# Ledger of designs, part 16: VHH binders against UPF0598 protein C8orf82 homolog

Target 1, 218 residues: UPF0598 protein C8orf82 homolog, of Mus musculus (Mouse) (q8ve95)
Amino acid sequence: MWPPSGAVRNLALVLARSQRARTCSGVERVSYTQGQSPEPRTREYFYYVDHQGQLFLDDSKMKNFITCFKDLQFLVTFFSRLRPNHSGRYEASFPFLSLCGRERNFLRCEDRPVVFTHLLASDSESPRLSYCGGGEALAIPFEPARLLPLAANGRLYHPAPERAGGVGLVRSALAFELSACFEYGPSSPTVPSHVHWQGRRIALTMDLAPLLPAAPPP
Short names: E, the ipSAE of ESMFold2; O, the ipSAE of OpenDDE; V2, 0.75 times the mean of E and O plus 0.25 times the DockQ between their complexes.

## First folded at step 11 (VHH; framework vhh_lunsekimig_d3)

Design k1 (from y1 with T107S; at its last look DockQ between E and O 0.61; V2 from the best seeds 0.73)
Fold by ESMFold2, look of step 11:
Structure k1 (fold): chain B 218 residues (1-218), chain A 120 residues (1-120)
Amino acid sequence: as target 1 above (218 residues)
Amino acid sequence: EVQLVESGGGVVQPGGSLRLSCAASGFTFSSYSLYWYRQAAGIERELIAAIRSGGSTRYVDSVKGRFTISRDNSENTMYLQMNSLRAEDTGLYYCATFDYSSGYWESDYWGQGTLVTVSS
């Protein structure tokens, strides 16, 4: 049975504070060279994904919309092969790894490695959320009941593939659009309790909150 | 094609005011939400204010009460009135709009940015 909404709201606020305190180890703490070859015919590259879902080389001088990777095939390949980094190399600084042929592509992130950017319309019964610029090739069913609103701006979460930690961030602009569907109760006017979706009033489950406390520190 | 052009940036003293404009073309302006982002040196771009097609607004806590976003659908222009400026407000300010139905980056539209410098 569901806990009282106040208790769920308090847990969400705790998780928001914990997330804001988390930071990935930066390039400043670990040394690497883009394209390094620790073994013959193996190359290593180091990447960063921001809170908007944009992918960059970790050492890119400028990180903005103009400089992010946009090639669809590359993004789909990269994120489809994403897994936790258990390679024995750079695990503390780069918690995720994408294996693309003979390339080991290490990833660290500002928040979560999966960042939902678009809500895809479909003629089918349910819409899908796409992430990291991959369109339908990087998309999952939208589950409005499982949205986890942790903080005011830019911190809304949704289920993501288990291999990427099970929880993804909804980018700030999409979170703003979805916030029009939220209902705030009188006991918690800053944290919503329900979402209105396709004519239905759905209680937010908050079941993703434990996954965020269980995540290892970046 | 979709175009977004920011203007109104400049150098101001702390406590001063500045008004940014974002002129839009190539889409039905009144149907889209519009966004202001800023990017300070060494910091990731952040959403600071948004305005829906119906006029509802949202602000990050750091600018609430100081910044006001507005839109004029007859001029296809969005505005950001920035009051009580602080050194921390220094950065490039971008306007943006998004087509959420495509799922691809090409449906995300950004301006070139306008620089705001709050002098020491």
Scores: ipSAE 0.635, ipTM 0.854, lowest interface PAE 1.7, mean pLDDT 83
Fold by OpenDDE, look of step 11:
Structure k1 (fold): chain B 218 residues (1-218), chain A 120 residues (1-120)
Amino acid sequence: as target 1 above (218 residues)
Amino acid sequence: EVQLVESGGGVVQPGGSLRLSCAASGFTFSSYSLYWYRQAAGIERELIAAIRSGGSTRYVDSVKGRFTISRDNSENTMYLQMNSLRAEDTGLYYCATFDYSSGYWESDYWGQGTLVTVSS
């Protein structure tokens, strides 16, 4: 009676690589040339998204509403193809990449690559948050319950496409408008507990909180 | 056509005061929130003060207690009273208003800016 060989179930600890939401902290000044060709028929460009959601060439001397990209087709193409940069090139300095044919468009951001800039159909049953000036083409359903006010930096966040990091910044002006709907309790005067939207009192879920970097310990 | 025109900028000493004005036209002024932005050299443009149509205001911490945003709907003019000015307040100050319903940058309206220089 041969004793049954105990099948050592190799519990493959799937190290859930906590996809640390790559914060745009790439402060390292890297050398590049706009339009460089590291390979034949490939061109690399370098972009920056500010906290207003405006897209610039990274090396633009002046970054303002005049110099930002406004072409809708370009913006839509650019941001619809945005993904984390795993190209092996400039990953630390430009944590995001948008591929367009033979072009590699590297992107860094001040906070998040997705910045919500507009609220579409606000009076409808299905309002949508538009981001980076892309209109309806770059928009997702607005989920007021999932708004995340972050006390550490005073900024407002909302869910964003997973391919773009899952969390988007609400630009300050829009955040100011949306904050009018926030309800603050006596126990926490700085962090709202609820949002009033279209006549409904809605509890904030704070479900995005784990995805944001913890405020440095005071 | 929506127009925003800033005025009142100039050179002042530290501790001094300035009052900026933004004259608005081409839209229902009383129905929109208005914003003051500033941009220092080499720094990104930042929202520093906001006022809703109903008059509620918000300030960034750096200007809180020193700056006051206000609006006169009868004159279609927004103001920024700046007191206790510091060197770090130096920059181009912009007036802005936004239509959030379009989804496009063309619905963001900006003035040309007025320069504030705080220097000894």
Scores: ipSAE 0.913, ipTM 0.968, lowest interface PAE 0.5, mean pLDDT 93
ESMFold2 (binder alone), look of step 11: mean pLDDT 81; pTM 0.802

Design k2 (from y1 with S33T; at its last look DockQ between E and O 0.31; V2 from the best seeds 0.00; counts 0 for: pae O 5.1 > 2)
Fold by OpenDDE, look of step 11:
Structure k2 (fold): chain B 218 residues (1-218), chain A 120 residues (1-120)
Amino acid sequence: as target 1 above (218 residues)
Amino acid sequence: EVQLVESGGGVVQPGGSLRLSCAASGFTFSSYTLYWYRQAAGIERELIAAIRSGGSTRYVDSVKGRFTISRDNSENTMYLQMNSLRAEDTGLYYCATFDYSSGYWETDYWGQGTLVTVSS
């Protein structure tokens, strides 16, 4: 009676591919032409989001409030369809992609593709953070406990839609506004432990910390 | 029309002091948070100080203890007192405010800037 051959449980080490939050790393300057058609009936466009949440054509010489996209419907459509770029094209240079019909809209960002610009209904029980100029249409619930001040770069982050990377940048002006609510202890004068919001003292969870690089991209 | 006009920039020696002014018009000055930005050569524009409508202030660490932001609502003017100036403080200083009253895209209002040069 031959003893049963021990089934070598192939521990499939599910290499949890640490979905490294694709930081808008060092944009190797790639060659492209706005509106190029690599395939029939397809058009590719290339965009840039700055740290203020303004959307530009990537090759715009001047990137300011005058030259940024302001059309609400366009912005809403663009950012609502934003996802990580897994197209096999320009993935390193443009880590995000927004598909619109036959158009491929490649996006790179200064920091994060989602940039929170202002707080909506701040006096309400359900304040919302709006991002990238989309107003109410591009807004998520504000979660003060999940604000993440990053000492390494002095920036403030908040949860963002998962499809857009899960973490959004709070623009500096808004960050200053929100920082007024931060509590600093004597043991850590540079990193707040709590936020005071609507009369409540709330501990910061710092749950986004693992999703952010320890050092700002050079 | 919203207008912001910076003044007071100049050349100073390290350790010196300057006072910048931002004259504002075209909006309810007392209701808005106001900001000072600066831009050094080759560096992106950075926020350095803010003052809320209620007078509360915030500073970046690099200017904390040296710079003081203030506002005079009666004169529609914001100030930046800069003491103990350093070479790294050299740059174009901008006054700014933001309007999101439309509930959609935030409108950024910027001055033309005033140049501060700290050199020996």
Scores: ipSAE 0.023, ipTM 0.448, lowest interface PAE 5.1, mean pLDDT 87
Fold by ESMFold2, look of step 11:
Structure k2 (fold): chain B 218 residues (1-218), chain A 120 residues (1-120)
Amino acid sequence: as target 1 above (218 residues)
Amino acid sequence: EVQLVESGGGVVQPGGSLRLSCAASGFTFSSYTLYWYRQAAGIERELIAAIRSGGSTRYVDSVKGRFTISRDNSENTMYLQMNSLRAEDTGLYYCATFDYSSGYWETDYWGQGTLVTVSS
């Protein structure tokens, strides 16, 4: 999502294009075989998560809603065990790893490995964002003050578990829903100052900005 | 059973127009935000337009001023009027609606898509 017209749009467009080229994947071409066994009793699999939060085998020819993994137990196991890849194998190309017994499940992603897809209990005092189709089993407290609209790429971010990178992407459909709650200052249509949530006007903290490589300056 | 059925895709020359429809059933249509997505060959599916239950709309920059999303709650139908079509608009167009409260992929509903080809 590119930022709309505004005071900083030319710089944001340049940064957004540079940021797209430097996602969480390091090496564009990587040689592997799905299910490979580099040592006894160990199997390795390679996965990709898109900006909608849908999980695929990395080498799938068709990546769409029909072909994504949807089994709840698999998704919960995969993402709940996700951690930075420090295995000594494929670290440059696959920055994350989900360990299941002796299976090494390598992950690379279009943007972030955590993509928030749903908003649970939104009318309650304790709403939660869930990610990657995992429902309550893959959910964290919704913190509206810590939403980060990033002008460089036009995307929305939120805190995520530290083991999975600390920051997650809000998928574009949910970001559009939440955008109705934003209040923008006179100087920039791409950097809101406040969020209105459950009758309260809350100043955005912007404290996630240093955790993203192309975050706009505070 | 929730169903979304797109229609209206076809072949058109640059600068031409098409009107896509999304006929919906199996849910309270007027209560949900509706979305248009597109997917071009070799790239990821992207959201291009949305219309909330109250009628407010939002567009990505690449389609603003050229595309208009609308809904007719009496007919349970969403539309996408596409004007000034460009080669980059070629792709498979999907309508979608999501039950955000469940958290599961099974409550994200997608149509099968309708193909739009913009060629000379």
Scores: ipSAE 0.706, ipTM 0.880, lowest interface PAE 1.1, mean pLDDT 85
ESMFold2 (binder alone), look of step 11: mean pLDDT 81; pTM 0.801

Design k3 (from y1 with T97A; at its last look DockQ between E and O 0.43; V2 from the best seeds 0.00; counts 0 for: pae E 6.2 > 2)
Fold by ESMFold2, look of step 11:
Structure k3 (fold): chain B 218 residues (1-218), chain A 120 residues (1-120)
Amino acid sequence: as target 1 above (218 residues)
Amino acid sequence: EVQLVESGGGVVQPGGSLRLSCAASGFTFSSYSLYWYRQAAGIERELIAAIRSGGSTRYVDSVKGRFTISRDNSENTMYLQMNSLRAEDTGLYYCAAFDYSSGYWETDYWGQGTLVTVSS
């Protein structure tokens, strides 16, 4: 039986979709109060994740490395329970939701809710990518062949947990380091065709491209 | 204890120059890649320049030809020479250290930032 036709590996289509995605100012049509209780014994909190993988309260005046959440247990709990927001509350403004007991933790993001920050070595296994400050507790296998460079925004993407949209962003410092490993084809000077990793020349699959247009809006 | 301390920020006219320093302690400086980030008011923090442990450098397009990153391993100090400054270069400048030169890393180190203001 032949493989299904129509698998999307076309970077031009990905670029067109990426050029239309944006976070626009003023999409906050609803107001909120941190810690609000719309029902007895229920509390709601509102968060933002930037393109460096740092988590903030959404209403923080200053968002930088000093003001981001750093507590490992909190970050692991938050991101391990992250899912698309289908709660009927704040879906347009906060596309993701992390449920912790009776707490509803709404999340909006600059790009993707999963942002890979570090490349970790393993004792007896392949390298792992960790995301959003979770270290080894929020980590997945590194798959060099599935890196997706996106020329329209200069960003790099990698597979992420399916519950969080299936694709995550590689933060800029890590993308800078990994970009040294790319090889460009003679007919495509702006889009790499291969990655050189640990002495191997690996063709890029581009199989993540369809996932970007299906992600909840920023 | 790892420490990164930026200095050299200040107020300067457009077209002027500043030299930023990042003094490091508490780690093997020569084995780390080093980075400068910039954060303008109301904008997310952005990477602008990087230097690997072996000395190779990279810049974003907006600063190429105007900024030069360098390192002095004997003084455990990284520098950013900023020439032909423009109003859009105004912001907080942070240094950071990540080790990609001899393996994989576990921890990022960040400085506290130094303010650069370019005004007429």
Scores: ipSAE 0.105, ipTM 0.575, lowest interface PAE 6.2, mean pLDDT 80
Fold by OpenDDE, look of step 11:
Structure k3 (fold): chain B 218 residues (1-218), chain A 120 residues (1-120)
Amino acid sequence: as target 1 above (218 residues)
Amino acid sequence: EVQLVESGGGVVQPGGSLRLSCAASGFTFSSYSLYWYRQAAGIERELIAAIRSGGSTRYVDSVKGRFTISRDNSENTMYLQMNSLRAEDTGLYYCAAFDYSSGYWETDYWGQGTLVTVSS
């Protein structure tokens, strides 16, 4: 009675491709023309999101509140369809893509493609962080415990939609407002340990830290 | 109508001083946090100083110890005292006031900017 040959369960090590949060870092100057048509009936446009969450044409000479996109329907459409760029085109220089019909809208950013700009219903039980000027249409639940102050760059981050990279930047002005709620301990005067929100003392989880690029070694 | 009007910009030598003013109207000035931004040519606009309604202030490292933000609620005016000016301080300076509750760019108030040029 020959003992049955043990089926070597090939543990397919699902190499969890660490979706390295594509940082907007590699601005290789690429050549493009706004509205170019690499294929029939396709148009490509190129956009930039700054650290304030304002959206611009990438080739805009002046990027300020006057030249940024403000049309709500456009912003909502643009950012609701935002995803990592896996199109085979401009992936290094424009790591994000928003598709709208026959239009390919390539996006690069200064830090993150989602920039939280406003706090909606802050006095309610269900406050929401709004991003990129999209009002209620571009908003997610505010999770004060999951705020991540990053000492390396002095910036504040919050969870964002997974399709848009999972981590969003809190614009500096809003970060400054929220920082009033931070509690600093004597052991770490530069990194808060808790946030005071709606009368509650809440520990910061720092759960987003692994998703951010490690501070360059000192 | 909401208005923010910057003034006080000009040409100064390195090491010189300027005082910028931002006169506000059309909204409850005292309840707002206020901000100074600057934008150098070819560089992204940056927040350089902030003051809360309660008076607490914050500065970016590049201006810390040299610039002072203040506000006069009785005059609906914000100021930026700039000392020990450097060439890198050259740019268009904007004042701003934001409503964080609406979620729209239309409720973010900006001035038109005042030009500061630091040159020998």
Scores: ipSAE 0.876, ipTM 0.951, lowest interface PAE 0.6, mean pLDDT 92
ESMFold2 (binder alone), look of step 11: mean pLDDT 79; pTM 0.780

Design k4 (from y1 with T107P; at its last look DockQ between E and O 0.24; V2 from the best seeds 0.00; counts 0 for: pae E 17.1 > 2)
Fold by ESMFold2, look of step 11:
Structure k4 (fold): chain B 218 residues (1-218), chain A 120 residues (1-120)
Amino acid sequence: as target 1 above (218 residues)
Amino acid sequence: EVQLVESGGGVVQPGGSLRLSCAASGFTFSSYSLYWYRQAAGIERELIAAIRSGGSTRYVDSVKGRFTISRDNSENTMYLQMNSLRAEDTGLYYCATFDYSSGYWEPDYWGQGTLVTVSS
């Protein structure tokens, strides 16, 4: 029930990030200045979210738990206003945009813009997943049948708000806890077929798979 | 002040058993998931077992069936029963927990570790 080895996971993530940042044919590497004002009313800022759900300025030289944004109100405002980037500016490099007051805040991601960090307690037996450090204010219903373990990268995914890409990453510590609930089918030793949750045996739907990169063809 | 203190390590022959303890203070023990990590010489710490506040447990394959994690919320203590020990189990064993309310991404609190040596 373990994801693929850490070496495979790390290499795929590093290569994917490097390839996304590399120049596309006919397009040079993107450049920007934090706080730039291309029009009189607009200031533009550039952000990055890592696979742990930590938010940084995109050009931050150190990206770790000390340097990430932690202010709850800021995080909730940022991620609740997140939309696909259709501004005509930086769409190839920054697929998402958060419109916060007088700011146009571009976002790019190591994996997904939504990263689930906690399974919140529910006194109604309706647990919720919170994401990106937002606690209950950035939370959605937990849907165990729609958990998707992806063999290609060894990661776990869950439905996310459609405005933020429709699918989110479950961070590794939470994925470790949830993976104990998986059951494998007779011919599927690496991909589970069912999840056991609150006394029920639930078939995994796999309906998120088309929203994620396919495994490379053989 | 959160404090985690491991004990129960020692020298044991292959095939032997040890029981590790992790005494905790400074937080509401019953509300937190707890973790055992192991560090062999020259290697980074690795997670080997976890127990959630509700008592459900998880293990890496290399220890499954040989190690049992448990907790006693009335004593604020987590345990690791280690059976059928092998030379590869030699290392420094840590207990750890996360502060989920802060949103930090790796364990916030660690013990100082207890050494387990498996050799004849």
Scores: ipSAE 0.000, ipTM 0.145, lowest interface PAE 17.1, mean pLDDT 78
Fold by OpenDDE, look of step 11:
Structure k4 (fold): chain B 218 residues (1-218), chain A 120 residues (1-120)
Amino acid sequence: as target 1 above (218 residues)
Amino acid sequence: EVQLVESGGGVVQPGGSLRLSCAASGFTFSSYSLYWYRQAAGIERELIAAIRSGGSTRYVDSVKGRFTISRDNSENTMYLQMNSLRAEDTGLYYCATFDYSSGYWEPDYWGQGTLVTVSS
């Protein structure tokens, strides 16, 4: 009577690689040249998006409205193809990548690669948040309940496309505007519990909170 | 064309009061949120107050309880009542608004500003 060989169920601890929301934090100054060709017929470009949602060449000396990219088609193409950088190149310095044909467009950001800039159709039943200057072409449904005010840095966040990290920054002016709709209770004067939108009192879900770092990047 | 024209600035003593006005044209005033910014010498322009189309207001902590933003949609004018003024309130005050209709990347619209000087 051969004793039954105890099948050691190798509990493969699926190390849920906590996809640490790659914060744009680690600005290790890397060396690059705009338009470099590490491979034949490949060109690499390096971009920066600021907290206002303006896109720049990373090495631009002046980063302002004059020097930012404004071409709608370019912006739409760029941001619609944006994904986390898993290319094996510049991943720490440029955590996002947009591929366009033979071009690799590396992107770093001040906070988030998606920056919401405009509330479109605010008076409609289906308002939309536009981001990074893409107008109607780069817009997602506005979800007031899912707004996340972060007390640690005073910034406001909203859900963004998953391919772009899942969380977007609301630019300061728009955030300030939206914050006028927040309800603060006596128990928490710094963190709102509800938002008043289109005549409705809506509880904030705070569901994005786990996706954001607890402490601002140093 | 969107136009914003600030007025009402001047020189006041600490503890004094001023009322700023922003006359707006070139857009449906009642449908837009409006903002007051200020810029002190050597300091970046800062947002200090906002009023939504529906009338809800927001203030930065430094002006809360002292400043009141309001709007008159019939006159296409926004106001900033400033009470208990301090030296720190000295600066150029700007009226601003967004353009949500263009569907393109656009900057905020700004007026020329009105100067507020709080000095003893």
Scores: ipSAE 0.024, ipTM 0.419, lowest interface PAE 5.3, mean pLDDT 86
ESMFold2 (binder alone), look of step 11: mean pLDDT 81; pTM 0.797

Design k5 (from y1 with S56D; at its last look DockQ between E and O 0.67; V2 from the best seeds 0.00; counts 0 for: pae O 5.2 > 2)
Fold by OpenDDE, look of step 11:
Order: sequence, then C-alpha cells, then structure tokens
Structure k5 (fold): chain B 218 residues (1-218), chain A 120 residues (1-120)
Amino acid sequence: as target 1 above (218 residues)
Amino acid sequence: EVQLVESGGGVVQPGGSLRLSCAASGFTFSSYSLYWYRQAAGIERELIAAIRSGGDTRYVDSVKGRFTISRDNSENTMYLQMNSLRAEDTGLYYCATFDYSSGYWETDYWGQGTLVTVSS
C-alpha cells in the first residue's frame, strides 16, 4: 500500500504587482538635450503635458496655447503609443514614453498624461471623452457613473486607457461643465453622490478612488 | 469669427482694485460658459474663475472672496472685479470660451490677454 505522493501545490503567489499609477511626481530636473542621440540612429525628445491637456516640449520657455502642439496626426501618434517608461532612462523624471520609429519621446505631466478636454456627441446615446486635443481619434466612451471628484485637490477624474495609467484628468473647464450634473446630498455637501445624465439619475461608483493617491492627511 | 478682447489691465498698488472686461463677438454669447485665466511669469496658465450660461460661478481658492466674475448678456461682455489685489495676482489675464462639440484645439477661443501688475 504505497502512500499517496502529496502533490505540493506550488501556490504561485502571483504577486499582483500593484501597478501603482505612476504619478507625475515633480522629480529633480535631469540634464538632457532635445534631439540627443544616445545610440546610433536614435533620437530622444522630452515632452510635458499640462493640466489642460496641452503638449509641449519640456524645455519650452513659454507653455501656452500658442506654443503647444496642435498637429492632429502628431498628437494621435504620440498619445496612441504612450506607455509607462520602463526604458531604464529618465524613468523617475519622465514616467511615460511614446515610441515613434527611431524616436523616443519621454513624457512627464502635471497630473496625468491623459487629460480629457472635450465631450463629443453629448446629446447622443454614446457620448465620448476626447483627450489631449486628439478629437475623435483620441476618444473613449464617456462613463458618467465613473466620474471621480477628488475633494483633496478639487479635480475631476475619469477612466483612461490602461496603457496610459488607467486614470485621466478632466481639465478644469470641462470639469466645471460636468459638475453642473452632480447631485450633492445634505450628508456630504462637498462630495457628490450622483450624476444626472440624459435625464437619468446615476450613482457615482467611486471605483477609481483606490488608483489615486490618498489625499495627504489634513 | 469668434473674438474675445480683454481690457482693464494696468498697474495697481497692493490692496487696490481693478475691473477687467472681456468683449465677445462671433458666437451666441448667452449660451456659452466663460472663463478667466491668468498666467504669471514662469508659471503655467491657470483657471481662476468661471461663469456658466445660467450665471453659476466658480473660483479657485486663491481668489475666492476677492474676485467676482460676472456677465452682461445684453452687451456680450464678461467682467472680473478684482479687489484686495496682491503681488501674487500679477500676470497676464485671459478670457476664454470653449466649444466641446468638435474635440479639437481650434475650438478653444482665447483673447490676447490684459496685463495686471500689482506693485508697491
């Protein structure tokens, strides 16, 4: 009667690496040159996205609506290829990277690399949020229930593509417009519980809350 | 063509007051939300006040209680009353409105700005 060989179930603890949404931390200014070539036939460029969703060269002296990138094809190409920076270069200072052929486009942001700028087809059954000035080409379905107002900073967030961190900032002007749809209860005058959208009362899920840095303790 | 023209900027002492105006044309003024932005030297442009078509207003904390945004739909003009001005309020002030229908940057309308300098 041979004793049954105890199958050691190797519980592969899938360490769910909590992909902590890399916050664009204002890390120390690193030295770089725009268009530098660390390797043959490779060029590196450095970019910045502000809280309005405007894209700039990082070293631009003036960052405003005149100096931001507006070329649609460029923006679409840039942001569609955006991913977390795991290149081993500038990861702390530029937490995101967009690859375009032989070009490495490093990106840092004020808050999130995806900034929602426009609500498209707001009167339709399928409204879309456009981001970073990319129009219809850079847009995702609008999910009003998943809007997240963050009391700690007064900003509004929405789900974004996973490759770009999963959470996007709603620019202030658009956030202000959307806030008109929020319902505040007497028990929580500063945090909305519901959104009124297209004649429907919808509860806010707050499902993005764990993905955002906890408000510093008061 | 949509046009926004700011005026009323100038030099004022700390504690003083200014009133900015934004004259608008080329769109149905009463149907749009309007915004005041400012940009200090070396700082990114920031939203400081907003007024919806219905008259609802919003302010950032730094100007709350000191600044008042208003609009006159009959004159197609938006105003910013600035009281108790501080050195930190120095900057270029912009009037803006946005069309959310197209999703392109060209639907963001900006004025040329008016300079406010608060100095002793």
Scores: ipSAE 0.021, ipTM 0.360, lowest interface PAE 5.2, mean pLDDT 87
Fold by ESMFold2, look of step 11:
Parts: C-alpha cells; structure tokens; sequence
Structure k5 (fold): chain B 218 residues (1-218), chain A 120 residues (1-120)
C-alpha cells in the first residue's frame, strides 16, 4: 500500500506542509500546527469526521464530498487503529487518536467517530454495515435489533467497535432506507418498537440509549 | 460514467418559489433512491428530501409542507419544488444517489450543485 507519510500523493502530508507555513490554530480552545513535532520521531496531525462519515483535516476550509479523504488504505489504517485519546495531549478537544507508526492522528467528530454509510450483503445470512467509506475492510455485523432511533435529534444509531466509542451513527440517507423496516407501537408514534428484517419481526432492544448522552467533546 | 446535473437555482425573494431539476445518466435511474442535500455557508451538508424507487418520500421538518420532491423515470429526472422560500433556505443544493452495496466513496454519486439565494 502507498505509505501514509513521505509520499507525494499523501493528502494529509501535503496539506500539513502547506498549513505548517501559515497556520497555528483550527480549534476553538486549543491551538496546533498540522505536522507539529513535540518530540523527535513524532508527528501530530488533526482530523475531523462529519455526520456523513467523511474524513478531513480538522483545519480544512472546504469540507465537502470533493475534499474528503477517499484513499481506501489510508481510511482503513486510520479507523482500524482508532482508540480513545489517553495520550495526555489534546484529550478534551480531540477524544480519539489513531496511532500510525510515527504519527499521532487526533480526531474530533460532528457526532460519532464511526458513521455507517453502506450496507453490504443485505440479502445474505451475514449482512454487514460498513463505515466511513471503508467497504468490507471497515465493516461489522449488522444487528437490526440494536438499531436505536433517537427522538431528540431524529438520528439512527447502531453498535460500533468498543475501541471507537461503542456506538456509531447511521448516516441520514441510509437511515431513511432502513426506516422502511420499522414498525411503530400504538403509544410510540415517533419511536419504533420493532424492525422487520428478512421475514422476521424483531423487537428493538434500545440498549444503546444510555451511551448517547455521553457524546465526545467538540 | 454516472452523471448528475442540477439546474434551476437562482436569486429569489422570501416567499417566492423555485423548481430544481436533477438530470441523471449512466445508471438505471428507476432502481435507485434519490436525494436532495443542502449546504449553507458555515453549516454541514444536510439531507433535506429523499425519494425511494417506489416513490415514497421523506423530508426534514424545516422544509416539510413547503418542498416537494418528485421523480420522472421516463425523463431520468428528479425535481424539487420549493415554495414559501425563507432566508435560511439559501445554500448550494446537491442531488445524489448511492450504491449502498459497494461500501466505497467512489460509488456515492453527487452533482456539483445549483445555488439558491433567498434575499430581500
């Protein structure tokens, strides 16, 4: 795979070099410089994931579908090594950290660091949700009973890897598609009680609800 | 070879109307859900209206009752009729369609957008 550092086509390195010359800050309460080296053999980079599941450098002025990172190997490496930020650095502003060799890659999120974007093998015995554009390499088993529609914000959630916060967001377009499978109870007009999946009627567990009030810091 | 092209944006006064079109090619139009997204300055891109292949629709609360999404499979075109426009409707409007089975960003297809400005 193309290495994440030193390569001429590494978008994170290219953007960091430009921003090292001109920028010191990109967050409300914390200043940083992309590519900073607080100690020898260590580089630090700062990232943002939006509610569509698209990954950007945190200080990018343009965040849209043209400018997001799309390189599959980079995305898989980034999200596969994602863990809670216990580094002693930037923990309040960047709750997650992806360690890649000589790089500390800090992450903050609009909502959750895992955003489910696609549904793989939906007609099979083992359907999977994939996240952040990573295809099968960033995918987990789909658990329809554990889908959580949250009335407070109108969003849909699903279990995610524990190392990445345990709960992930289903992007709004995919949530719309899945909503066709929901059944509502007589006393719950805005929150479904069951999901119908592959011919089975499955009661929603709602077991993820307590985890969502503990949103990561901005 | 998938192509989505928006048109119909412009400048309009509050209370006015616009009709956006999204001309599609390079895929089996009638088999896919279609989406309108909006991105205002300083705000994240948001889904505002959606229509499934079977014709059922969803809207966010802020546009419900004012906007109508529709599709014409014979013309491979999706529409957004926008009535009672407000200043907060100003933004760049994108049409989109996604191949959910692939898992890759490269199979999420977006238009390049049409600008709607609602000003006094």
Amino acid sequence: as target 1 above (218 residues)
Amino acid sequence: EVQLVESGGGVVQPGGSLRLSCAASGFTFSSYSLYWYRQAAGIERELIAAIRSGGDTRYVDSVKGRFTISRDNSENTMYLQMNSLRAEDTGLYYCATFDYSSGYWETDYWGQGTLVTVSS
Scores: ipSAE 0.827, ipTM 0.932, lowest interface PAE 0.7, mean pLDDT 86
ESMFold2 (binder alone), look of step 11: mean pLDDT 80; pTM 0.796

